# Designs tried in a protein design chat: VH-VL binders against q9h9l3. Part 406

Target 1, 176 residues: q9h9l3
Amino acid sequence: PRKMVAIDCEMVGTGPKGHVSSLARCSIVNYNGDVLYDEYILPPCHIVDYRTRWSGIRKQHMVNATPFKIARGQILKILTGKIVVGHAIHNDFKALQYFHPKSLTRDTSHIPPLNRKADCPENATMSLKHLTKKLLNRDIQVGKSGHSSVEDAQATMELYKLVEVEWEEHLARNPP
Short names: E, the ipSAE of ESMFold2; O, the ipSAE of OpenDDE; V2, 0.75 times the mean of E and O plus 0.25 times the DockQ between their complexes.

## First folded at step 21 (VH-VL)

Design Gg23 (framework fv_fezakinumab; at its last look DockQ between E and O 0.85; V2 from the best seeds 0.84)
Fold by OpenDDE, look of step 21:
Parts: structure tokens; sequence; C-alpha cells
Structure Gg23 (fold): chain C 176 residues (1-176), chain A 120 residues (1-120), chain B 111 residues (1-111)
């Protein structure tokens, strides 16, 4: 079996009106929740909107942030060959300008058994915060300080572990 | 109608630049990558690069790095590919093709292609 | 030279079954990336034929089927028809190149 990691990224707004989402932080944890990677990342373009309320990113975090190209290389090295777990993970991959194999991707926002366990409609897109509260009895993304990508990545991994056996069996029978 | 409409054929001299346009209609422009693929006469398909849905990033095949620039104008749902320092072996039909930014990586919609001829 | 390897040509008579192979490596198909197939009729743009190894877009006949195993993929065409005469390309993503890659293409002739 392949090793599993969970990833969560925070994005800031760049471009003329800050509508472009650029990677500003990335956290990766292993199966046990241990942090493998957690870096602030400097976008190649000027940051127009830090989106601090959601991202938790502030200007001070960018002072010694890792340049995007360097960070991307580090992150890809970690992700390559692994099963990557994330929530709405396609956004993370987009921010990384990266394509991960679909067969090695686990998106907790699109796992019907997970929603079922949380007494949610199976085909609904539930937030990470909601699922974490319902299934782990834990509050994440609390306060005005913004999200913690480490916390979110850990929560994502823990959520997936709840349905891992069932979902992996499903995928084996129904490969994407 | 869902389609990609490309600009007309171009004839260029070696060393010149060419900019091909690809106008999208019938779908949400910003939900897809825009890929560019070229095909030299009688040859196979060659991926040139992509620009992401939000024009936040591009990625080019190594062969074209430094010579190709991809851009998008969201206001008019148009993607552009500019290739500079043209040489004879750049003669090809250039296609734009959309790719879903989620998990649908396939190139499910193609333009009709733009012939670019580079000759002295 | 194409990263994915295809036979340059295949042929068959109407009604026959033909297969087109697509051989990759550990950095693309073998890395878990899906294979896509495109049909290009003479003088036209490529058309998506198979996505995610074995899925058919709407409008593609079930005569066309795709499979993937290991570092290789295959396109099968059953009940070969005259209109199937075209060039066929496989496609995948190569993580070492960080590029979308195509096969060299296979010219299918219907005898």
Amino acid sequence: as target 1 above (176 residues)
Amino acid sequence: QVQLVQSGAEVKKPGASVKVSCKASGYTFTNYYMHWVRQAPGQGLEWVGWIDPDNSGTFYAQKFEGRVTMTRDTSISTAYMELSRLRSDDTAVYYCARGDYSYGYEFDLWGRGTLVTVSS
Amino acid sequence: QAVLTQPPSVSGAPGQRVTISCTGSSSNIGAGYDVYWYQQLPGTAPKLLIYDNSNRPSGVPDRFSGSKSGTSASLAITGLQAEDEADYYCQSYDISLEAWVFGGGTQLTVL
C-alpha cells in the first residue's frame, strides 16, 4: 500500500483586483498527523488581498516566505507517488500548478460514505469544518485569526481514516 | 453553442513572432485550463503548454520555454498563445483545447486550429 | 520523439476488431496517470474518444473501448467501420517532464 499524506493550502489574492488565488501557505501531514511540510510561500506576483480572515495569512508571514518555485519543488517531491488526501483538493493542486493522478487522490469533500456518517446528504458538498465537528467533535477554523492549514490537513486525514477501509474498497471495485 | 474559435492562418518570417487567439463560448471560461497543442504537417500532436483558469499560472513544455507566452482575457473569454523567434520547424497547426480544472483532465473541446507558416 | 509509444499504423477490414497500443513508462502511465485517446479524422482537429482510461464521452460509440495496465494502455475498436479511418493518439501526463504527453499517433486504415 502506498503512503498517504494530507495537504491543505492557503491562498491569497493577487492580480489587478486580487481575484487570482495564489498559494501562500502549504501544510502536509502524514498518516499519523505529523507535519511533514509547513511553509509560508511567496507568490510570484504582488499580493493584493491577503484574505486574512480565511487564509490566516498576514503581511509579516511573507517577509521570509519561500519563493513559490522553490516551495513547489519541495511540495511535489513529497506528494509524488503518494495517495494525497485533501478537502476540495482540486483547488490545492491548481494553486500548486500541479496534476496529481486521480487514482491517487482522495477528496474528502466528495466521499459519500463520509457524508453519510455525518448525517449529511451523500451528494452534498460539506465544509471541512462541519464534517470535523460532526465526526470528530472538534472545532476548527475558529476565531478571526484565519485557518490553520496544519490543523485543516490533520482534520482531513482523520476524517478520511474514518472511511478509509470502505472507500478504498469502493475505489478498488470502481476505479475512477 | 460550446466552441473554441481560433484566429486565422498566419505567415511569418523566421525570427518573427506570432500570436494566436482562441475565443471560447457556450461555457464558463474560467472553469477550464486552456491548453495549446501543435501539429507539424504530417506529424503528431505536440503539447505546447497550458494556462490555468484564473490566469494565475502557466506551464510550458521545456522545448518552448523562453519563446512562448500564454495569456487570457477573461472579459472576452479569449486565450492567446504567442510564440517568438520563429523558425521553420515552428510551422504547424496550432490548436487550443480546454481541460477541466477539477478532475476532468481530458481535452474535451478543441479549436479548429490555426496554421502558422514560417518561411523565408 | 513521442514520450508514449504507438504503432505507426494498423489496419483492418470492416467488421473486424483492431487494437492500438500505447506504451508509457513509470513517470506517466506507470505513475498512475490516466490515459486519454483522441481521434483525428483527416483535415480535422482531434476529438476526445476515451477519457480516464476507459470512459466514453457522449456520442462516442461503444465500439470504442479503452484499457490500462501497468505502464501501457490500449484502444480497441470492434465492428470496424469505414468512418473509423483516422489517426489515433493516446495521451497522458508525465510527472518527470511535468507535461502532457502524446503518443506518436497511429494511422488506422480500413481495408
Scores: ipSAE 0.911, ipTM 0.945, lowest interface PAE 0.5, mean pLDDT 95
Fold by ESMFold2, look of step 21:
Structure Gg23 (fold): chain C 176 residues (1-176), chain A 120 residues (1-120), chain B 111 residues (1-111)
Amino acid sequence: as target 1 above (176 residues)
Amino acid sequence: QVQLVQSGAEVKKPGASVKVSCKASGYTFTNYYMHWVRQAPGQGLEWVGWIDPDNSGTFYAQKFEGRVTMTRDTSISTAYMELSRLRSDDTAVYYCARGDYSYGYEFDLWGRGTLVTVSS
Amino acid sequence: QAVLTQPPSVSGAPGQRVTISCTGSSSNIGAGYDVYWYQQLPGTAPKLLIYDNSNRPSGVPDRFSGSKSGTSASLAITGLQAEDEADYYCQSYDISLEAWVFGGGTQLTVL
């Protein structure tokens, strides 16, 4: 048995016209949904577009934000050696400039049994909002104030728990 | 056709810089990391670093930090590696190699290599 | 020095089976990172031979197989053929170095 955590990140726009996505918040929860990490993160480049409608990030959040390099070190220390659950999790790892072992990664956007429970085609890509509404009867990402990475990480962990026994058995039979 | 085409061989003096190019074709350039790997004559493979062409993010092996710069031009699907303050032990074939970050990390496509010779 | 340890050379006669070991540590293979294998013919770029410990890309013969156990990995070649004469490298990721790491390479000679 390995320890399990869930992660979610929020991005802001950097680079020309704000087209580059840079990490500005990261939240990590344990198996029970308790918050292990939740910090605003200062990107190494100038922020052009806070993307507040989706990210929830505002200029005041950056005043005391943890610099990216320091935050990355803190986050990687939590993730190392653990099963990490996320939704489209490769985007979160990419934003962290991080490689996690494939055998320790769980992506709720790529779990066929989860889609089956939602009455969706097994290989369809479903949004976190949609899966959470259908399977947990919960509305997340509501309104124009942006996403909460804590809320999203917690929802992601709860979604994985719905298929955990079946999927862990599948992975044991089909090791990478 | 999916390929990586690298610039031609270079001869440089110690203390100079070299910039090697790697042009991608046949796939979406910004969907994959570009890695650089070198091989000194008669030696094994040594990873230099990667660039994410999507956002210009880079990560360099510790021994090259401060001497290597990786860049890209998405308009021509080309990655670059520049190595400065060259010394004789930088003589090697420099390969570019494509790697995924989503579904696997294998280097499944390699350039033919660019020989960089550092001599006085 | 290579982070992953391979024997410098191995040899076998045509039709025989050979294995090439790749020994890592708790910061790479032992941390759960997958192993990749590359074949390099003289004067050419490396070519992916095995990915994710044991998978073959399209076009790689089924006489090549890979496995991983603990902190080590192994490449097996059965039905050895003359064209298999090459250098073979294992690769993985090391979380302590935050670097992609290669074995030192194994020169396979077909007798």
Scores: ipSAE 0.766, ipTM 0.904, lowest interface PAE 1.2, mean pLDDT 92
ESMFold2 (binder alone), look of step 21: mean pLDDT 92; pTM 0.938

Design Gg24 (framework fv_fezakinumab; at its last look DockQ between E and O 0.88; V2 from the best seeds 0.84)
Fold by OpenDDE, look of step 21:
Structure Gg24 (fold): chain C 176 residues (1-176), chain A 120 residues (1-120), chain B 111 residues (1-111)
Amino acid sequence: as target 1 above (176 residues)
Amino acid sequence: QVQLVQSGAEVKKPGASVKVSCKASGYTFTNYYMHWVRQAPGQGLEWVGWIDPESGGTFYAQKFEGRVTMTRDTSISTAYMELSRLRSDDTAVYYCARGDYSYGYEFDLWGRGTLVTVSS
Amino acid sequence: QAVLTQPPSVSGAPGQRVTISCTGSSSNIGAGYDVYWYQQLPGTAPKLLIYDNSNRPSGVPDRFSGSKSGTSASLAITGLQAEDEADYYCQSYDISLEAWVFGGGTQLTVL
């Protein structure tokens, strides 16, 4: 069995109106929730909107932030060859300008058994916060201080572990 | 109709630059990456790079890094590929092709191609 | 030259079954990346034929099938027809190159 990691990224707004989502923080944890990577990342373009309420990113975090290209390299080294778990993970991969093998991707926002366990419609897209509360009885992303990508990554991993056996068997019978 | 319409054939001299356009219609331009692939006469397909029309972010094949520039104009759903310092071996049909970035990476829509001829 | 290796040509008679191999490496197909196949009729742009190893887009006959195993993939065409005469390309992603890569292409001739 392949090693498994969970990833969560925080984005800031760039572009003329700040509508472009640019990577500003990335956290990666292992199967046990240990932090493997947690860095603030400097986007290549000027930040227009820190989206602090959601991202938790502030201007001060960018002072010594890791340049995107460098961070990307570091992150890819960690992800390569791993089963990567995330929530709406396509956004993280997009922000990283990265393609991860579909067969090695686990998106907790698209796992029907997970939704079922949370008494949610199987085909609905539920938030990480909701699933974490329902299934782990834990509150994440509370307050207005912004998200913690480490916390989110850990929660994502814990959620996946709840359905890991069932889902991995499903995927084995029905490869993507 | 969902389609990609590319600009016409180009004839350039070595050292010059060429800019090929690709206009998308029938779908949301910003929901797909736009890839560029070229094919030299009688040769195979070669990936050049992609642009994210939403962000303007680009990623080029290492071979073309420093020589290719991909841009887009979202107002007219048009992607551009500019190749500079042209050489004779840049002579090829250049295709634009859309590709998903979420969970389907296939190039499911192609332009008809633009022939770029580089000759002295 | 191409990162993925294909036979330069294959041929078959109408009604026959032909297969086109696509050999990759541990950094692309073997790394878990899916294989895609494209058909290019003479004088035309490539057309998506197979995606995600074995799936057919709408409009593609079930005579076409794809498979993947290890570091290799294969395209099979059953009930070969004259209209199948074309060039076929496999495609995948190479993580070491960080690039989408194609096979060298296979020219299919219907005898």
Scores: ipSAE 0.915, ipTM 0.949, lowest interface PAE 0.5, mean pLDDT 95
Fold by ESMFold2, look of step 21:
Structure Gg24 (fold): chain C 176 residues (1-176), chain A 120 residues (1-120), chain B 111 residues (1-111)
Amino acid sequence: as target 1 above (176 residues)
Amino acid sequence: QVQLVQSGAEVKKPGASVKVSCKASGYTFTNYYMHWVRQAPGQGLEWVGWIDPESGGTFYAQKFEGRVTMTRDTSISTAYMELSRLRSDDTAVYYCARGDYSYGYEFDLWGRGTLVTVSS
Amino acid sequence: QAVLTQPPSVSGAPGQRVTISCTGSSSNIGAGYDVYWYQQLPGTAPKLLIYDNSNRPSGVPDRFSGSKSGTSASLAITGLQAEDEADYYCQSYDISLEAWVFGGGTQLTVL
């Protein structure tokens, strides 16, 4: 079977009024939760808003950050050919300027059986924090110091494992 | 009405530049990538590149790097493609096409095309 | 030569079935990327015919079907009609080129 990884990214604000989301950290874990990649990334555009309260990104992280083009190349080599799990994962792929095969993509924000396990509406978009609390009995993204993309990627993989057998069978019968 | 309306045909000499426009109507311009695809007379389709209208970010096919520039004006929902240092084999119909980046990648909406003729 | 290979032409009589092949490689279809098909009637822009290998957008009759296996894809047209006379292009993404790639096109003639 294809290897599976989970990804999570943190974004900063670029462009007018800091409204464009640009990649500033990316973490990738394997099926067992081991970290395969975790780097701070320097956007090619001027950072207007670090969004530190949510992103956890501070000016000091940018001092030795990997330039976007180089980081993107490293990340794409890891993702190519793999099933990639994420939460609202289209935001991560857009930030990477990347097209991943739809059939190899798993989005924990859009898995009805996962919502059902959490006693949430099956077609609602649920936050990673909420699902992790309900289904793994863990608190992530604690406080106002920002998210950890490693922690979030690990949580995302564990959530997917709860429905993996059912969802992979569903997708085999109903390709996305 | 959901549509892409392109600028009119152009005739250029070798070495000149051309700028083609593509105006989007009936949908949120910044929610989709805009792709450019060309077709030489009697030939097949060739992808030129894409622009993300939200950020202005671009990605070009290697063949066109250094000669193509894609831009947009979000206030009028219009994408542009400029091709410089034109040569006779750039004679083609240039299409704009809308593509998703979230859950599918199909080019589900196309402009009617702009003929660019490069001739001495 | 096109990155995806299609036969230059196919033909069939009204009511018959035709197939159009699309052969890729390990860096596109073989890497798991989906296949898209476009119909181009003479003098018009391409129109999306099949997406995600086998799905039909609204308004495309079920006489058109797509499939993918390994590094190749196929478009089948059954109950062939005169209005099906057009050029047909397959498309996918190539991760090595980081580019959207098309087949060379197939001219379908209805006899």
Scores: ipSAE 0.746, ipTM 0.902, lowest interface PAE 1.5, mean pLDDT 93
ESMFold2 (binder alone), look of step 21: mean pLDDT 92; pTM 0.939

Design Gg25 (framework fv_fezakinumab; at its last look DockQ between E and O 0.93; V2 from the best seeds 0.86)
Fold by ESMFold2, look of step 21:
Structure Gg25 (fold): chain C 176 residues (1-176), chain A 120 residues (1-120), chain B 111 residues (1-111)
Amino acid sequence: as target 1 above (176 residues)
Amino acid sequence: QVQLVQSGAEVKKPGASVKVSCKASGYTFTNYYMHWVRQAPGQGLEWVGWIDPDSGDTFYAQKFEGRVTMTRDTSISTAYMELSRLRSDDTAVYYCARGDYSYGYEFDLWGRGTLVTVSS
Amino acid sequence: QAVLTQPPSVSGAPGQRVTISCTGSSSNIGAGYDVYWYQQLPGTAPKLLIYDNSNRPSGVPDRFSGSKSGTSASLAITGLQAEDEADYYCQSYDISLEAWVFGGGTQLTVL
């Protein structure tokens, strides 16, 4: 079977009025939640809004951050050939300027069995925080100091494990 | 209503530049990548690169790196491709095509193409 | 020297079945990337015919079908009709080139 990893990214605001989302941190964990990658990443454009309340990114993190092009190369090497789990994962791939095979992608924001376990509407888009609290009895993203992409990637992997057998069998019967 | 309208044919000399436009209508311009694909006479399709109209980020096929520039103007839902230092083998029909970036990735909407002829 | 290999031409009589192959590698189809097929009628832009290996957009008749296995894909056309005479291109993504790649195209002739 293919190896599985989970990814989470944090974004800062670039471009006019800081509305463009640019990658500033990426964390990747393996199936057991061990950290395979965790780096602060320097966007190639001027940072207009650190978005610290959500991103957890501060100016000091950028001092030794890995330039985007180098970080992207490192990240893609880890992701290639693997099943990649994330939450609203297309945003992470877009920030990486990366295309991952649909058949190897798992998005915990769009898994009907996971929503059913949480007593949520089958096709609703639920936040990672909500699912984690309800299904894992764990509070993540606490306070206004920002998210931890390591914590979020680990939570995402644990959520997927709750439905992994059922969902992998579903995908095998219903290939994309 | 959903369509991509491209600029008209161009005739250029070797060494010149050309800028082709692609105006989107009937859908949210910033929700899809815009790809550029060319087709030399009697030949197949060749991918040139993409632009993300939301961020302005670009990604070019290696063959065109250093000669192609893709831009956009979100206020008029228009993407542009400029190819510089033209050679005779750049003679082709240049298509814009939108592509999803979430999953699928199919090019589900194409412009009619812009013929660029490079001749002495 | 297309990254994806297609036969340059195929032919069939009306009512017959033809198959167009698309052979890739471990860096594209073999890496799990989906295959897309486009039909190009003479003098027109390509049109999406098959997406995600085997799905048909609205308006594409069910006599067109796609499949994928290993590093290769196949487009099958049954009940051939004169209007099917066109060029057909397969497409996928290649992770080693970081590029969208097309087959060289197949000219279908209806006899």
Scores: ipSAE 0.759, ipTM 0.907, lowest interface PAE 1.3, mean pLDDT 93
Fold by OpenDDE, look of step 21:
Structure Gg25 (fold): chain C 176 residues (1-176), chain A 120 residues (1-120), chain B 111 residues (1-111)
Amino acid sequence: as target 1 above (176 residues)
Amino acid sequence: QVQLVQSGAEVKKPGASVKVSCKASGYTFTNYYMHWVRQAPGQGLEWVGWIDPDSGDTFYAQKFEGRVTMTRDTSISTAYMELSRLRSDDTAVYYCARGDYSYGYEFDLWGRGTLVTVSS
Amino acid sequence: QAVLTQPPSVSGAPGQRVTISCTGSSSNIGAGYDVYWYQQLPGTAPKLLIYDNSNRPSGVPDRFSGSKSGTSASLAITGLQAEDEADYYCQSYDISLEAWVFGGGTQLTVL
């Protein structure tokens, strides 16, 4: 069996009006929740909107942030060959300008059994915060300080572990 | 109608630059990557790179790094590929192709291609 | 030289079954990346034929089927018809090159 990691990224706004989402932090944890990677990342373009309320990113975090190209290389090295778990993970991969094999991707925002366990409609897109509260009885993304990508990645992994057996069996029978 | 309309054929001298356009219609331009693929006469397909029309982010094949520039104008849903320092082996039909960035990576929509001929 | 390996040509008579192989490596097909197939009729742009190893877009006849195993993929065409005469390309992503890669193409001739 392949090793599993969970990833969560925080984005800031770049471009003329800050509408472009650029990677500013990436956290990766292993199956046990241990942090494998957690870095602030400097986008190649000027940051217009730090989106601090959501991202938790502040200007001070960018002072010694890892340049995007370097960070991307580090992250890809970790992700390559692994089953990658994330929530709405396509956004993370997009921000990384990266293509991960679909067969090695686990998106907790698109796992019907997970929603079912949370007494949510199976085909609905539920937030990580909601699922974490319902299934783990844990509050994440609390306060005005913004999200913690480490916390979110850990929560994502724990959520997936709840349905891992069932979902992996499903995928084996129904490969994407 | 969902389609990609490319600019006309080009004839260039070695060392020159060429800029090919690809206008998208019938879908949301910024929801898909725009890939560029070329095909030399009688040869196979070769991926050149992609641009994210939403962000303007680009990613080029290593072979073309430093020589290719992909841009877009979202106001007219048009993608551009410029190739500089042209040489004879750049002679090819250049295609733009739509590709999803999320979970469907296939190139499901293609332009008709633009012939670029490089000759002395 | 193409990263994915295809036979340069295959042929069959109408009504027959033909297969086109696509051989990759551990850095693309073997890395778990899906395989896509394109049909290119003479003088035309490529057309998506198979996506995600075995899925057919709307409008593609069920005579066309794709499969993937290990580091290789295969396109099968049953009930071969004259209009199937074309070039066929497999495609995948190579993580080592960080590039979308194509096979060299296979020319299918209908006898």
Scores: ipSAE 0.919, ipTM 0.951, lowest interface PAE 0.5, mean pLDDT 96
ESMFold2 (binder alone), look of step 21: mean pLDDT 92; pTM 0.940

Design Gg26 (framework fv_fezakinumab; at its last look DockQ between E and O 0.90; V2 from the best seeds 0.86)
Fold by ESMFold2, look of step 21:
Structure Gg26 (fold): chain C 176 residues (1-176), chain A 120 residues (1-120), chain B 111 residues (1-111)
Amino acid sequence: as target 1 above (176 residues)
Amino acid sequence: QVQLVQSGAEVKKPGASVKVSCKASGYTFTNYYMHWVRQAPGQGLEWVGWIDPDSGGTFYAQKFEGRVTMTRDTSISTAYMELSRLRSDDTAVYYCARGDYSYGYEFDLWGRGTLVTVSS
Amino acid sequence: QAVLTQPPSVSGAPGQRVTISCTGSSSNIGAGYDVYWYQQLPGTAPKLLIYDNSNRPSGVPDRFSGSKSGTSASLAITGLQAEDEADYYCQSYDITLEAWVFGGGTQLTVL
């Protein structure tokens, strides 16, 4: 069977008025939730807005952060050939300038059986915080000190496990 | 009307540069990558690179690194591809094509192409 | 030379079935990347014909179909018609090259 990992990223604001989202942290966990990668990442352009309340990124984190190009190479080596689980995962791939095979991608924001377990509309886009509270009885992303990408990646993997058998069977019958 | 309108044909000498434009209309320009693909006469399609019109970020095929620059002007929904140090084997039709950047990556809209001829 | 291999030409009579192969490797189709097909009529830009291996955009007739297996893909055209005479290109992503890659193209002739 293919190995499975979960990814979550934190972004800072770059470009005019800080509106462009640029990668500043990436965390990857394995099926058991063990951390395979967790690095602060220095964007190639000037950071206008650290977005600390949501990102948890501060100026001091950037002092020894891994440059984007190097971090990207490390991350892609981990992701290649694996089933990658994420929440609204296209944002993470865009921030990495990366294309992952559709057949190896799992997005917990768009899995109807997962919504059904949470008593939510099957085709609604649900937040990670909401699903985690409903299905795992945990509060994540608490307070104004920012998200933890490790915490979020771990929650994402646990959520996927709740529907893994059903969803993998569905995808096998309905290949991309 | 959803379309990509490209600049007119160019004739250049070896060593010169060319800048081709691609104006998008009928859709939100910053929601899709813009790809550039070329086709030499009587030959197949070759991917040159992409630009993210939202961020201005670019990614080029290794063959074109150091010679190609992709830019855009979001105020007029226009992407540009500039190729420098032209040589005769750069003679081709250059297409722009929009592509999704989520995990469904099809190039679903193409410009009509811009012929660039490089000759002495 | 093209990363994905297609036959240079295929032909068929009206009403017949033809197939066009697209052979890749472990770094593209074999790595799980989807295959896209484009039709290019003479003197025109390419047009998306098949996406995600087997899906047809609106307006593409169901006599066009695609499939993928292992490191290869195939485009099938049934009920061949004169207007199907065109060049056909497969496309995928290659993770080693970090590039979108095309087949060399197949010229379809309707006899």
Scores: ipSAE 0.763, ipTM 0.905, lowest interface PAE 1.2, mean pLDDT 93
Fold by OpenDDE, look of step 21:
Structure Gg26 (fold): chain C 176 residues (1-176), chain A 120 residues (1-120), chain B 111 residues (1-111)
Amino acid sequence: as target 1 above (176 residues)
Amino acid sequence: QVQLVQSGAEVKKPGASVKVSCKASGYTFTNYYMHWVRQAPGQGLEWVGWIDPDSGGTFYAQKFEGRVTMTRDTSISTAYMELSRLRSDDTAVYYCARGDYSYGYEFDLWGRGTLVTVSS
Amino acid sequence: QAVLTQPPSVSGAPGQRVTISCTGSSSNIGAGYDVYWYQQLPGTAPKLLIYDNSNRPSGVPDRFSGSKSGTSASLAITGLQAEDEADYYCQSYDITLEAWVFGGGTQLTVL
């Protein structure tokens, strides 16, 4: 069995109207929830909208932020060869300009057994916050201070662990 | 109809630049990466790079880094590939192809290709 | 030259079964990346034939099949028809090169 990590990224708005989502923070935790990586990342383009309410990113966080290219290299080094767990993880990979093998990807936003366990429609897209509350009885992303990517990554990993056995067996029988 | 329409054939001299266009229709332009692939006469396929039409982000093959520039105009659902400092071995048919980044990575839609000839 | 290795040519008679191999490495197919296959008829653009190792897009006959194992993949064509005469390319992603990579292509001749 391959090592498993969970990832969560926070994005800020760049581009003329701030509609472009650019990576500004990335957190990676191992199977036990230990932080392997947690860095603020400086986008290559000017930040127009910090999206602080959601991202938790403030201007001060960018002062010593790791340049995107450097951060990307560090992150990819961690992810390569791992089973990567995330919520709506395609957004994280997109922000990283990265392709992870589909067979090594676990997206908790697309795991029917997880939704079922949370008494949600299996084919619905539920938020990380909702699933975490329902299944872990834990509140995340509270307040207006923004998200904690570490907290989100840890929650994502914990959620996946609830259905890991069942889902891994499913994937083994039905490879993507 | 879902299709990619590319600009016409180009003839360039060594050292010049060429800019090929690829207009998308029949689907949401920003939902797919636009890849560029070239094929020299009688040769195989070679990936050049991709652009994310949504963000404008690009990623080029190392071979073309510093010499290729990919851009897009979302208002007209058009992607562009510019290759500079052209050499004779840049002579090829250049294809644009859409590729997903979320569900599947396959290049499921291709343009008909644009022949770029580099000759003295 | 090509990162993925294909035989330059294969041939078969109508109705026969032919296979085209695609050999990669630990940094692409062996790294878990899926294999895709494209058919290129003479004078035309490539067309997606197989995605995610073994899936057929709509419109692709079931006589085309793909498989993947270890660092290699294979395209099988059963009931070979004259219209199958074309070039076939496998494709994957290489994490070391950080690039989409193609095989060298295989020219299929129907005898």
Scores: ipSAE 0.921, ipTM 0.953, lowest interface PAE 0.5, mean pLDDT 96
ESMFold2 (binder alone), look of step 21: mean pLDDT 92; pTM 0.939

